# Designs tried in a protein design chat: VH-VL binders against q9umr5. Part 317

Target 1, 268 residues: q9umr5
Amino acid sequence: SYKPVIVVHGLFDSSYSFRHLLEYINETHPGTVVTVLDLFDGRESLRPLWEQVQGFREAVVPIMAKAPQGVHLICYSQGGLVCRALLSVMDDHNVDSFISLSSPQMGQYGDTDYLKWLFPTSMRSNLYRICYSPWGQEFSICNYWHDPHHDDLYLNASSFLALINGERDHPNATVWRKNFLRVGHLVLIGGPDDGVITPWQSSFFGFYDANETVLEMEEQLVYLRDSFGLKTLLARGAIVRCPMAGISHTAWHSNRTLYETCIEPWLS
Key: E = the ipSAE of ESMFold2; O = the ipSAE of OpenDDE; V2 = 0.75 times the mean of E and O plus 0.25 times the DockQ between their complexes.

## First folded at step 16 (VH-VL)

Design xd20 (framework fv_acimtamig; at its last look DockQ between E and O 0.85; V2 from the best seeds 0.00; counts 0 for: pae E 3.4 > 2)
Fold by OpenDDE, look of step 16:
Structure xd20 (fold): chain C 268 residues (1-268), chain A 123 residues (1-123), chain B 106 residues (1-106)
Amino acid sequence: as target 1 above (268 residues)
Amino acid sequence: QVQLVQSGAEVKKPGESLKVSCKASGYTFTSYFMHWVRQAPGQGLEWMGIINPSGDDTDYAQKFQGRVTMTRDTSTSTVYMELSSLRSEDTAVYYCARAGIPFSDYDFWFDYWGQGTLVTVSS
Amino acid sequence: SYVLTQPSSVSVAPGQTATISCGGHNIGDKDVHWYQQRPGQSPVLVIYEDSNRPSGIPERFSGSNSGNTATLTISGTQAMDEADYYCQVWDSRTYVFGGGTKLTVL
């Protein structure tokens, strides 16, 4: 039998958003128990990510308990950060494959229409004034806002991304790293035509430097310092990178070719 | 300013097909789902279906499954709705309507509407 | 299928408050949206997510939702408010409209 699959959605999504993914899994891996978690749907996905992490944790614990052989996580967009945090705070998770589906794993810094909708009078260049305030950090999107031009503000004010990355010292950093390293495989999926994740390389832990030059994962301090286990995972062959072009942000979970190439191999 | 401009009125016969266009402007075309809603004369609003920002995914109301096709052209910022095997009951004003939140097709509203396209189906 | 029920018509004198109901099973657990459609015109969003007003919509428009009934309230009703009003929800892959209410300003 196939291991259970748990799906975590992104910003403004619901279980309905994954109808095609469910079809693909059912077709290719019949009998798989797939649970798309309908928590923090729609506008509720704007709530602080730590609150979401707690909610999703409560939902996945009983699923994991019933699956002693392990489970797979498919986490889309913002959900990928939620899942990474889940794996960091859970000392007893049994996740075999963690599939990060077009997630801003290294943060977001772009003028997307999400931003325009939420903050119509702001640009990415001045959003730090909002996102790095106590008020701004009450919104999920600000929890992973990563302004390369205001690194000090990011490091000091980010209540989520900076912490799970181990970029800011905190008492749980060692334990979180240990917990995250329990994952069997980290599958990173994304692509240049996403149109939302900015830069798109964030899905692979790449990100802007102070000159907005994109650096790869291996050039990031979090990797070099192995602050949450990326270097260790890579060294043991546990990181899979699956880039794909021609896929827009809302299509990552509804593209058959993408599924077969990047997702299906890890649902054993 | 967001604008949705639809094609002009059409007269069709039973068994024919209609194709209505909706040209969008004033916003990022590839960021929003688009809906089609119709209204028969003197009747209420009826949801027909939705198309995602890239145009590669659609979902239609069960009533129209097999007869309706929605497409979009990013290069021209235009969405199309085709309805085949027309019946007299298909006489209606057809509207395109933009989803209220970008990149989402869940539990939301329609914030902008086209001016409507009257299609009359008669023998 | 999920069904929304509206009164066919409501009448109000100018300056008075108009109330339009939208009934649905446990509708209070859903987000209700409202549209105004004047004769010969396209629908216009007037309330989203139960009680929020889009930019440009007068403050006299308000909404509430609880139990089995959502309500659109128009205070200080004006002649220009004469229109059909539709409530709308999302339900399991479909978007559902009420039957519409014709508001007449006497």
Scores: ipSAE 0.831, ipTM 0.920, lowest interface PAE 0.8, mean pLDDT 96
Fold by ESMFold2, look of step 16:
Structure xd20 (fold): chain C 268 residues (1-268), chain A 123 residues (1-123), chain B 106 residues (1-106)
Amino acid sequence: as target 1 above (268 residues)
Amino acid sequence: QVQLVQSGAEVKKPGESLKVSCKASGYTFTSYFMHWVRQAPGQGLEWMGIINPSGDDTDYAQKFQGRVTMTRDTSTSTVYMELSSLRSEDTAVYYCARAGIPFSDYDFWFDYWGQGTLVTVSS
Amino acid sequence: SYVLTQPSSVSVAPGQTATISCGGHNIGDKDVHWYQQRPGQSPVLVIYEDSNRPSGIPERFSGSNSGNTATLTISGTQAMDEADYYCQVWDSRTYVFGGGTKLTVL
């Protein structure tokens, strides 16, 4: 039989957004128990990411307990950061495949329609003034805002991303790395036509340097120092990279070819 | 600023199909889901379905499932709604309406509406 | 099949306060949106998420939602406010509209 699948949604999402993904799983893996977590829906997805991690943790515990042979995570956009933090804070998770579906894993630095809608007088060049304040860190978008031109502010002010990346010392760093490394596979999905994740290589742990040149995962300090386990996972053969062009941000969970190529193989 | 301009009124016979266009301007077309809502003469508003203009993904109200098809053309920033096997009960003004929040199909309002397209179905 | 119930009409004198109700089971747990439709025109959003006004909507428009009733309130009503008003919610996988209320300003 197939392992249960847990789905964690993104910003301004709900379980409704994943209706096509559920159809694909049902067709290819009939009988699979799929749970799309109905928490922090819509505007509640702006709540601080640590609050969301705690709520999702409470929801996944009974699901994992009923599936001692393991579960899979499919985590979309902002939800991929929630899931990565979840894997770090849970010392008893039994996740086999963590499928990160176009998630800003190294952060976001983009002038998106989200930014225009939420902060109409701001641009990516000045949003650090809001996001790297105590008030700004109460919004999920600011929890993974990563301004490559204000690295000192990012490292000091980030309440979430700098911590789960191990870029700032904290007492749980060793335990979080150990917990994260218990995952069977890390499946990274994304592509150049996403239109929201900026740079799109953030979905593969790539990001800008100070000149806005994209450095790949293997060029990142967090990889080189193995601060949360990426180098160890890659050496173990546990990282799968599945880029696909031609898919916009809201279509990752509703594209059949993407599902068959990048997701289906990992739903054992 | 934001504008949704629809195709002109049509007269149809029972059994035919209608196809209404809705051209968007003044915003990023692929960032906002588009809905179709109709209004029979002297009646209230009835939701028909939603389309994601960035991926052509759709979901239709149960009443219209199997008769309605929504498509889009990103090069012209236009969505289309086609309703087949028309009946006299399909006489209505058909509206396109934009979702109120970008990149979302969850529990939202419709912030901008097209001018409406009257379709009359008579024998 | 979630149902929203509105009175068919409401009459108010100019300058007075109009209230338009929208009834539904536990509607206070839902986000309620309101649209104004003048004769021969498209609907226009006047309230979203129970009580928020879009840019350009006068402060005299307000909304509330609790229990089984959501209410649109128009203070200092003007002749230009004469229109049909619809409430709307999301339920399950569909958007549900009320039957509409014709506001007459005498």
Scores: ipSAE 0.473, ipTM 0.799, lowest interface PAE 3.4, mean pLDDT 92
ESMFold2 (binder alone), look of step 16: mean pLDDT 93; pTM 0.947

Design xd21 (framework fv_acimtamig; at its last look DockQ between E and O 0.87; V2 from the best seeds 0.00; counts 0 for: pae E 3.6 > 2)
Fold by OpenDDE, look of step 16:
Structure xd21 (fold): chain C 268 residues (1-268), chain A 123 residues (1-123), chain B 106 residues (1-106)
Amino acid sequence: as target 1 above (268 residues)
Amino acid sequence: QVQLVQSGAEVKKPGESLKVSCKASGYTFTSYYMHWVRQAPGQGLEWMGIIDPSGDDTDYAQKFQGRVTMTRDTSTSTVYMELSSLRSEDTAVYYCARVGIPFSDYDFWFDYWGQGTLVTVSS
Amino acid sequence: SYVLTQPSSVSVAPGQTATISCGGHNIGDKDVHWYQQRPGQSPVLVIYEDSNRPSGIPERFSGSNSGNTATLTISGTQAMDEADYYCQVWDSRYYVFGGGTKLTVL
């Protein structure tokens, strides 16, 4: 039998958003128990990511307990960060494949319509004033806002991304790294035509330097220091990178070719 | 200023097809889902379907499955709705309506509407 | 299928308060949106997510939702408020509208 699949949605999503993914899985892996977690749907997805992590943890624990052979995680967009944090705080998870579907794993720094809607009077260049405030950190979007021009503020004020990345020292860093390394495979999916994840390479742990030059995963301090286990995972062949062009952000979970190429191989 | 401008009124015969356009402006076209809603004369609003920002994904009301096709052209910021095998009951004003939240097909509202397109189906 | 029930018509004198109901099974657990449609015009959003008022909508418009009934309230009703009003919800996959209520200002 196929291992159960747990799906975690992105910002402003619900289980409805994954109707095609469910169809694909059912067709190619009949009998698979797929659970799309309807937690923090819609506007509730703006709640602090640590709150979301706790909620999702409570939901996945019983699923994992019933699946001693392991489970697969498919986590879309913001959900990918939630899942990474989830796997970092859980010392007993049994995740075989962690599929990060177009997630801003290294953070976000772009003028997206999400930001325009939430902060209509702000641009990405000024958003640090909001996002790195205590008030701003109450919004999920700010929890992974990564301003390359205000690194000190990011490191000191980011209550989520900087911590799960191990970029800021904290007492749980070693344990979180150990927990995250329990994953069988980390499948990173994203592409240049996403239009939302900025830069799109963030889905592969690439990101801007101070000059807004995109550096790859292997050039990032979190990798070089192996602060949460990326270097170790890569060394043991546990990281899969699956870039795909021609896919918009809202289509990653609804594209058959993408599914067959980047997702399906890891659901066995 | 957000604007949705639809094509003009049409007269059709039973069995024909209609195609209504909705040109969007004043916002990022590729960031919002678009819906089509129709209203028969003297009747209420009826949801027809949804199309995602990229145009790659659609979902139609069961009533219109097999007869309706929604598309969008990013280059012209235009959404289209085609309805085939027209019947007299398809006589209605057809509206395009934008979802109020970007990149979402969840339980959100319609914040902007087109001016409507009257389509009359008669022998 | 999920059904929303509205009264066909409501009448109110100018300056008085108009109340339009929208009934649905456990509708209090859903987000209800309201639209105003004046004769010969397109619908206009007047309330979203039960009680939120879009920019440009007068403060006399308010909404509530609990149990099996959502309510649109128009205080100090004016002649310009004469219109059809529709409630709307999302039900798993479908967007559902009420039958509409014609508000007449006497």
Scores: ipSAE 0.834, ipTM 0.917, lowest interface PAE 0.8, mean pLDDT 96
Fold by ESMFold2, look of step 16:
Order: C-alpha cells, then structure tokens, then sequence
Structure xd21 (fold): chain C 268 residues (1-268), chain A 123 residues (1-123), chain B 106 residues (1-106)
C-alpha cells in the first residue's frame, strides 16, 4: 500500500482546489489515503505564517502518528513555506517526500494581482515600507516578501522567511536544520510561465541579487553555508528539480502531464 | 474599470445548442475565475458552473453536467458557455460573473456581472 | 441540497428601515453575500461576507448573520432601492442563491 499524502494549500486557496490532483493520485496509486487540509482557507490564508504553521502542525500530528512508515507532503505556493517550516519545527516528523509545488521558497518580489488586491497603491519597489514593519508582518504575504534592494531591512524585519532560511541567527537554527534533514526527498516544481512567483526560480531556491539577476540555488549564501541543509540534501541526492514550462499559477495541481512527470514518481 | 460584455440575445428551438460569449476588460483576465449564472423568467438566480481562464479547468452544477461546456480564449479575454440539447425550460437570461478575489475558486462573492444574454427556446 | 429561504416581498415607506431575511440551516456558519437586481438589469453586489459593503454602496446598507438567519437591512430606504434582493452562500461545491425578495418602496 502507499504512504499517506498530506496536501497543504496556498494563498486564497482551499481543499476544493485540489480535486483533480486527488483524481490523479487515485488513478495511479489506488488506495492511497490523501488528506487535503482545510485550515486557513480563503482569506484566513493571510494570517501570519507562524500561526498557520502551528495550526497545520496540530492537524498533521495524528496523521503521521497513524502512519509510522512515513507520509508524503504536497505543498502548493504559500503552502510550501508552511511545509518547510513544519519540517524544521517538528522534532518527530516522518516525511519521506516533500513536494514543493510552485512555492516561493526564497521569497517573492513581484507585482501580482494579490498585491494589487491587498495593497492597491503599492508596487514591489515600495512595498518594503509596509512589509518590513511589525504591522506588515501580520500578513502572510509579507512574511516571505524579499526585496533584493533592501536586504538589510529584510534580514532585520522578516519574522518568518529569514528565520527558516537561516539568514538571521536564532537559537533554534541547529535543531531546525537537523529536523529538516530527516526528509527523504525534496522535490522542487515550478516554471517560467507561472505568472505569480517572482522570480519563478524562487521555487528552486533561486533568487535575485541586487541587480535583479537571478542566482541559482548553488550560488545562494544559504546553500553555500548549508544554513538549513540544502547542500547536504543535494550531496546525498535528495533534491529533485522538475521545472515545466506552460503552466500558470492556478494550474499546477490540475495538469496531468505535470503530475505524471513531477509528482507521481515520488508517491511511494 | 472592470467590464463584462456578453453576446446578444438568441432564439433557439428545442434540441439545438446555444453558445454565449463573455468578453472581459479592465483587469487581468487570467487572474480571476469566471462563473455562469442563469435566471428563468420571473424566477431567481441559478448557478451553472465555474472556469479558470488561465487554464482549462472547469466544474459544473450537477443539473447541467453533461450538457454544459465552458471554454475560454485568452487572446481575446473571452469566456464561452455552451448548453446543448436545449429545452423550453432553458429559456433564461444567462450571466457571466467574476469572483471578487484573484486566483480563488473558494467560497466568494461575485463582484462584477455581465449585462446578461436572453435565450428563448421555443418551437 | 442546501436551501435558502427568503420572503417573496417586503414593502416599506420611503425613509423607513427595510429588513430582508435569508433563512438556512446553520447559515451563521457560512459567509452570506447579498445582491441587488433592478428590473431588466444584472445583479449588483451590496454586501459580502455577512456585513461588508463594497466600494460605492451607501452606508444605509448593512448585514448580519447568526444562527439560522442572515439579514440585509436598508435604513433610510429610497425609491432607488426598489429592486429584487438575493442572498447567496457556498455549500460544499455549489453556489446557492435564495429565491429573492422584491422590495417595494411606496
């Protein structure tokens, strides 16, 4: 039988969004127990990410306890950051495959319709004034806002991303790295036609330098210092990169070719 | 300025198909889910289904499953609704309506509506 | 399927307060949205998520939702408020509308 699968949704999202993914899993891995967590649905996805991590932690504990052989995570968009934090804060997680489905793992620096809706008078060049304040950090989108032109403010003000990336020293860094490294595989999925994740290479731990030139994962300081385990994971062959062109942000969980190519092989 | 402009009124006979268009402007077409809702004469509003205009994903109300097809053309920012095997009971005004939050198909309101397309089905 | 019940009509004098109910089992656990439809026109959103007014909707429109009843309230009712009013929820997978209430301002 197959390991249970836990699905964590993204911003303004819910369990309904994953109905096609559930169908694909049932067709290829019949009998797999799949749980799409219905926490922080819709506008509740704007709550601070640490609050979401705590709520999702409470939900996954009994699922993991009932599956001592391990579980898989499929985590979409903002949900991929929630899942990475879960892997760091849970001393006892038993995750085999962590499938990061178009997630802004190194942060976001893009003028999206999410921003226009939430902050209609702001643009990416000035959003740091809101996001790098205590008030702004009460919104999930600001928890992973990463302005490459205000890196000092990011490092000082980020209550979430700078911590889980190990970009700011904190007393839990060693324990979080150890916990994260217990994952069996890290499967990174994303592509250039996503239209929301900016740069799209954030889904692969790439990100802008100060000139907005994208540096790949292996060029990032967090990789070079192995601050939370990326270099260790890559060296053991545990990182899988699965880019795919032609998929928009809302279609990652409803594209059969993407599923068959990038997700299906990791649902042992 | 958000605007949804629908195709003109149609007269159909039982057994035929109808196809109504809804052209969007004033916003990023692919960022908002689109719905279709109809209203029979003297009756209330009835939800028909949803389409993600950035992909080809759709979901339909049970009543219309097997008869309704929704498509989009991103180059013209247009959504289409096709209803086959028409009956006199399908006489209604057909509306397209936009979800009020971007990239969301969950539990939300419709913030902008098309002007409506009257379709009359009679022998 | 989930059922929303509205009165078929409500009549008020100009300047008075109109109250339109929307009944449903445990509707207080759902987000309720309200639409105004004038004759021959498309619906217009007047309240979303129980009590929020979209931009351009007058403060005289308000909403509440608890228990088995959601309520749209129009204070200082004007002739231009004469219309059909629909409540709407999401249930499981479907968007459900109430049967509509005709508001007459005399």
Amino acid sequence: as target 1 above (268 residues)
Amino acid sequence: QVQLVQSGAEVKKPGESLKVSCKASGYTFTSYYMHWVRQAPGQGLEWMGIIDPSGDDTDYAQKFQGRVTMTRDTSTSTVYMELSSLRSEDTAVYYCARVGIPFSDYDFWFDYWGQGTLVTVSS
Amino acid sequence: SYVLTQPSSVSVAPGQTATISCGGHNIGDKDVHWYQQRPGQSPVLVIYEDSNRPSGIPERFSGSNSGNTATLTISGTQAMDEADYYCQVWDSRYYVFGGGTKLTVL
Scores: ipSAE 0.430, ipTM 0.773, lowest interface PAE 3.6, mean pLDDT 92
ESMFold2 (binder alone), look of step 16: mean pLDDT 91; pTM 0.927

Design xd22 (framework fv_acimtamig; at its last look DockQ between E and O 0.83; V2 from the best seeds 0.62)
Fold by OpenDDE, look of step 16:
Structure xd22 (fold): chain C 268 residues (1-268), chain A 123 residues (1-123), chain B 106 residues (1-106)
Amino acid sequence: as target 1 above (268 residues)
Amino acid sequence: QVQLVQSGAEVKKPGESLKVSCKASGYTFTSYYMHWVRQAPGQGLEWMGIINPSGDDTDYAQKFQGRVTMTRDTSTSTVYMELSSLRSEDTAVYYCARTGVPFSDFEWGFDYWGQGTLVTVSS
Amino acid sequence: SYVLTQPSSVSVAPGQTATISCGGHNIGKKDVHWYQQRPGQSPVLVIYEDSNRPSGIPERFSGSNSGNTATLTISGTQAMDEADYYCQVWDSRTYVFGGGTKLTVL
């Protein structure tokens, strides 16, 4: 009766992290087949995002094949970028709702404990030296590092975010846009009290300009140029923005109110 | 330097409750999961439960379900563990311990431990 | 309930190699952590994820994990290594500790 739900985790997560989400879905949509993909867990989540995309693709293909009516994707944090890329490279996906749960969709530029842990001698202001190196791009975190003060380096060195955004020209840009536009709805979830996604508006495709002023989605070049389909999706009413305050980063998948307000409506 | 400093030893009677505190310093308190582990005299380590970085989610070992409550206060960087309906078998040293990776309840081991709090339950 | 089995005690002469085993069903598919606990002290992480050493842990400490047995190896054992050692895994929402092994340095 209900379309299957596929869950993609974030950085350093495990399937257990989504125990509450599973409970909520089971209670409100009994009989729903929910699959939390147990790939690239923990430390493995630091692997290059394109590698992750390939792995997750292999996992979702059979699920989608068994669900001709479509599936829903719930993708948390880093997983949201993985899912967006996944939908960009798959010409035959059948995703009805793509729920981006507190994901750095427009990238990350903040001092987080993830960065401090991985690069203890670096600050966000000088992390470009690492992240935009070939060595740095072997880490998932650097794949979506978006330094507003070093846009040239970002555009030239980012092997993931700049490509899926269509910010750097590549042969697959048109096809990826077409594939991504197959999604029924793009549900963007995030909030000001997240504490990790920086800026938090990145979850809504907002981001810093060169003066670290946050610009909204409609002011971004990727939107204005419709480089991967955001403008088109918005025009056809396919983008849902669900901001919520009072939720920390690790709580987005475990908050009942958030679930009922931002997630449940799109699991039909 | 990461430090976990626990409250002092306590003596309790059967049926009472204990509440042990663990004050954290030297790192971002709201970025790491915290665990409680106890050790009865002459016995091994026993995992009691986990609390997430924000304090809004907990998971307890089945053995302690209904008797244990873990909380945390961000303003004071302190984690608490309360155990009710105490029995003589609850006599143990109680430890707080941090998970080694930020925002992970799984990755790495418990990399930092408190000094332990002895709780003696006797009639 | 997942169970980890350790020998109750292991003895080694100074300078010799100590080996502590941790048995568990398909434990080789799990990440095993090891803790050292000296008398009257808190546990200390000495090996994480089968074979990794935290900062400050001597190189004489090493770990391996395959099949149904994880192993902590202490080469060139010193008097200060006398302690209880615990293996640990995560399984089905629970962190499971082994029973502990008392290492005596003769």
Scores: ipSAE 0.461, ipTM 0.812, lowest interface PAE 1.4, mean pLDDT 95
Fold by ESMFold2, look of step 16:
Formats: sequence, structure tokens, C-alpha cells
Structure xd22 (fold): chain C 268 residues (1-268), chain A 123 residues (1-123), chain B 106 residues (1-106)
Amino acid sequence: as target 1 above (268 residues)
Amino acid sequence: QVQLVQSGAEVKKPGESLKVSCKASGYTFTSYYMHWVRQAPGQGLEWMGIINPSGDDTDYAQKFQGRVTMTRDTSTSTVYMELSSLRSEDTAVYYCARTGVPFSDFEWGFDYWGQGTLVTVSS
Amino acid sequence: SYVLTQPSSVSVAPGQTATISCGGHNIGKKDVHWYQQRPGQSPVLVIYEDSNRPSGIPERFSGSNSGNTATLTISGTQAMDEADYYCQVWDSRTYVFGGGTKLTVL
């Protein structure tokens, strides 16, 4: 029998968006209980990420309680940040595999159509004026906006990403790290043809330096300082990196080869 | 600004196939899902299906399952709808329309529509 | 399977308020979109997500949605508002349109 799978969707999504992924799981792992959490759908996915974390926490508690052997998380795009925060704030989670599907784990610095739709007169070079304001932090996409040219503003204004990355001091940092380290495996999925996550290496905890040179996970201060447990997880052999080229942002959960290669092996 | 330009009117016989094109301009083609909607003479609007222009998936209304195929050509920013085994009841204006929000495949309204393609099926 | 019910026609005098209903089971739990279609033209989105107006749609267009009924309201109706109006929802795996309402401005 297979552990239950909980799916957390991304920006402007709902449970419908994962219809193909559900089919793949049913075909390869029949009998698996899969729950795609139908919260913060569509426009509600723009609500502050801490509100979403609280709501998703309330939804996963009964599922985890009914599965004492553990559960798996599949978390797509923005949903991967929600899930990482869940693993930090829940001292009693029983997550074995945390599968991060093309999530902006180190943040986002790209002129995406999401941002053009929300802020049609802005570009990535000036979006910090909006995102690093109190009004901007009320939008989920600004909660993980990470402008490499305004690091001081990011560190001061980020209500979410700088905290869960341990980039800004807070009283819960030690407890959050301890809770996060209870995960069995961290499976990182993403690729160069995503077209939305910028840099795409953010899905693997890479990000830009001040010159827009991508530094990989092992070159990041949060890794070197082990701020939330990445170095410890890598040393345990608990981090799986599964990059795949040729997949656009909306296709990660509807590509069978990606599923078979990067997801299926971790759905014990 | 945003523009969806469809191929011209067609006359078909029962049993044939039709293929209507919809060329998009004025926005990032791969960022917005595309729909096909038809309207029989004197009738209302009927949703036929959706395609992700990134080329990764389609979903069709049950009524058209097995007869409709939607494809796209990213190099020309064009979506195609092919309907096979035509019947006289398939006489309609066929519209392409895009989802009004980027990267979303559900629940949103259609903010831009093509001009429509009249297809007449008669023997 | 999900059905949206609209009156077949509504008539109003210029300057008065037109009200077009869209009935559906628990439609208040769905996002309702409204389209205007003038004769020989493509549909135009006039209200999305129950009550929001796209850019370029006059303020006289408004919408509401509660219980089993969504409503499109046109205040100060003008001759150019004469058209067919369709409501639309997403249900499960499909988009559903209402049968349409012909608005006549006398």
C-alpha cells in the first residue's frame, strides 16, 4: 500500500490543474489516496503566503493524523514555498517525500506575464518599489520577490521568504530548522526551459548574485551557514536533484516522462 | 492590441473534416490558454475545449471527444481546431478565445475572441 | 449536466435599468462571467468573476451573484446596449454558457 499524497497547487491554479498527475499516480500506484488541496484557488492564490500556510496547515492535519506511517507532498510552483513553510512551522508533521515541482525556492526575479497582469507598467528593475512596500507584501507573488540589486530592501521588507530562508533574524529560526529537518527526502525538480521561474535554478536553491551570475545551492550563504538545514540534508543524502530540459512552467504536472523519472520513485 | 485572427469561412459536406486556424498577436502566445467555442445559427455559445499553447495538454468537452483535435504551432503563434466526421448539425460559427489570466486553465472568463469562422455543412 | 437558465428576452426603455438573470444550482459558489454579443459580432466580456468590469466597459454595467441567481445590471440603458447577453461558469471540467438573453432597447 502506498503512503497518501497531498498536492499543493501554485498561483492561479486549482485542483483541476493536476488532473494528469492524478492519472499518472493512479496508473503506476493504484490505491494511493491523493488529495489535491482545493484552497486558495485562482485569485485567492494571491493572498499573503502566511495566510495560505495557515489554511493549508489546517487541511493537512487530519490527513496526516489518519496516516501515521507518513505522507508525501507534491508542491508546484508557489505551492513549494507554502510547503517548505509548512515543514518549518509544524513540529508534528510526518512528511517522507517533499517533492518540489519547479518552485521559486530562492525567490523570483523575472518579468513574467503574472507580473505584467498584476502590475502592467512595471519591470523587474523597478518592481521592488511595489513589492517591498507594505501594500505589495499583501500579494503572494511579492512575498518571494527577490531583487538581487536591492538586497537591503529585500532583507528588511520580505515578510515570508527572508524568514523561511533564515536570511533575517527571528526567534523561531532554530525550531523551524529542527522541524524542517524531520522530512525524509527533499526532491527538487525544475529545468532551464521553464520560462517563468527566474533564474530557473531557484528551483534548486540557486540564485543570482549582485551581477546576475547564478550561484548554485552550495554557493549560497543560507546553505553555507546551514540556516534552515540544507547542508545537513545534503550530507544525509536526503536531497534529490532532478533537472529536466524541455518542460514549460505549466507542463511539469502533465509530462509523463517527468513523472516517471522524477516523481514516481519517491511515492513509496 | 491583443488580436486573434481566424481563417476564412468554409463549406463542407457531411463526413468530411474541417480545420480552423487562430493566429494570436499582441501578447505572449504560450502564456495564455486558448479555447474553442461554437455557435450554431440562432443558437447560443457552446464550449468545445481548451489547449495549453505550450503544447503540453488539451481537454475537450465530452460531446466532442473523439472528433475534435486541437494543436498549435509556436513558431507562428497559431492554434488549430480540427473537427472530423462532420454532420449538418456542426454548421456553426467557430470562435477561438483566450483565458483572461495567464497560466490558468480553469474558471476565468475569456477576454479576447477571434472574429469567428463560419463553417457550413451541407450536402 | 450543469444548466444555466436565462430569460429569452428583456425589454427596457432608454435610460431605465435592465436586469438579466442567470439561474443555476448554487451558482453563488461559482464565478460568473457575462458576455455581450451584438448582431454579427464576436462576444465581448463585460463582467468577470461576478462583479468586475474589464477595462473599457462602461460603469453602467454591474453584476452580482448570490444563492442560485447571478444578475447582470445595466443602468441608464442606451440603444448601443441592444445585444444578446450570455452568462458563463466553470463546472467541474467544462465551461457552461446560459442560453442567452436578447436585450431590446425601445
Scores: ipSAE 0.628, ipTM 0.853, lowest interface PAE 1.9, mean pLDDT 93
ESMFold2 (binder alone), look of step 16: mean pLDDT 92; pTM 0.944

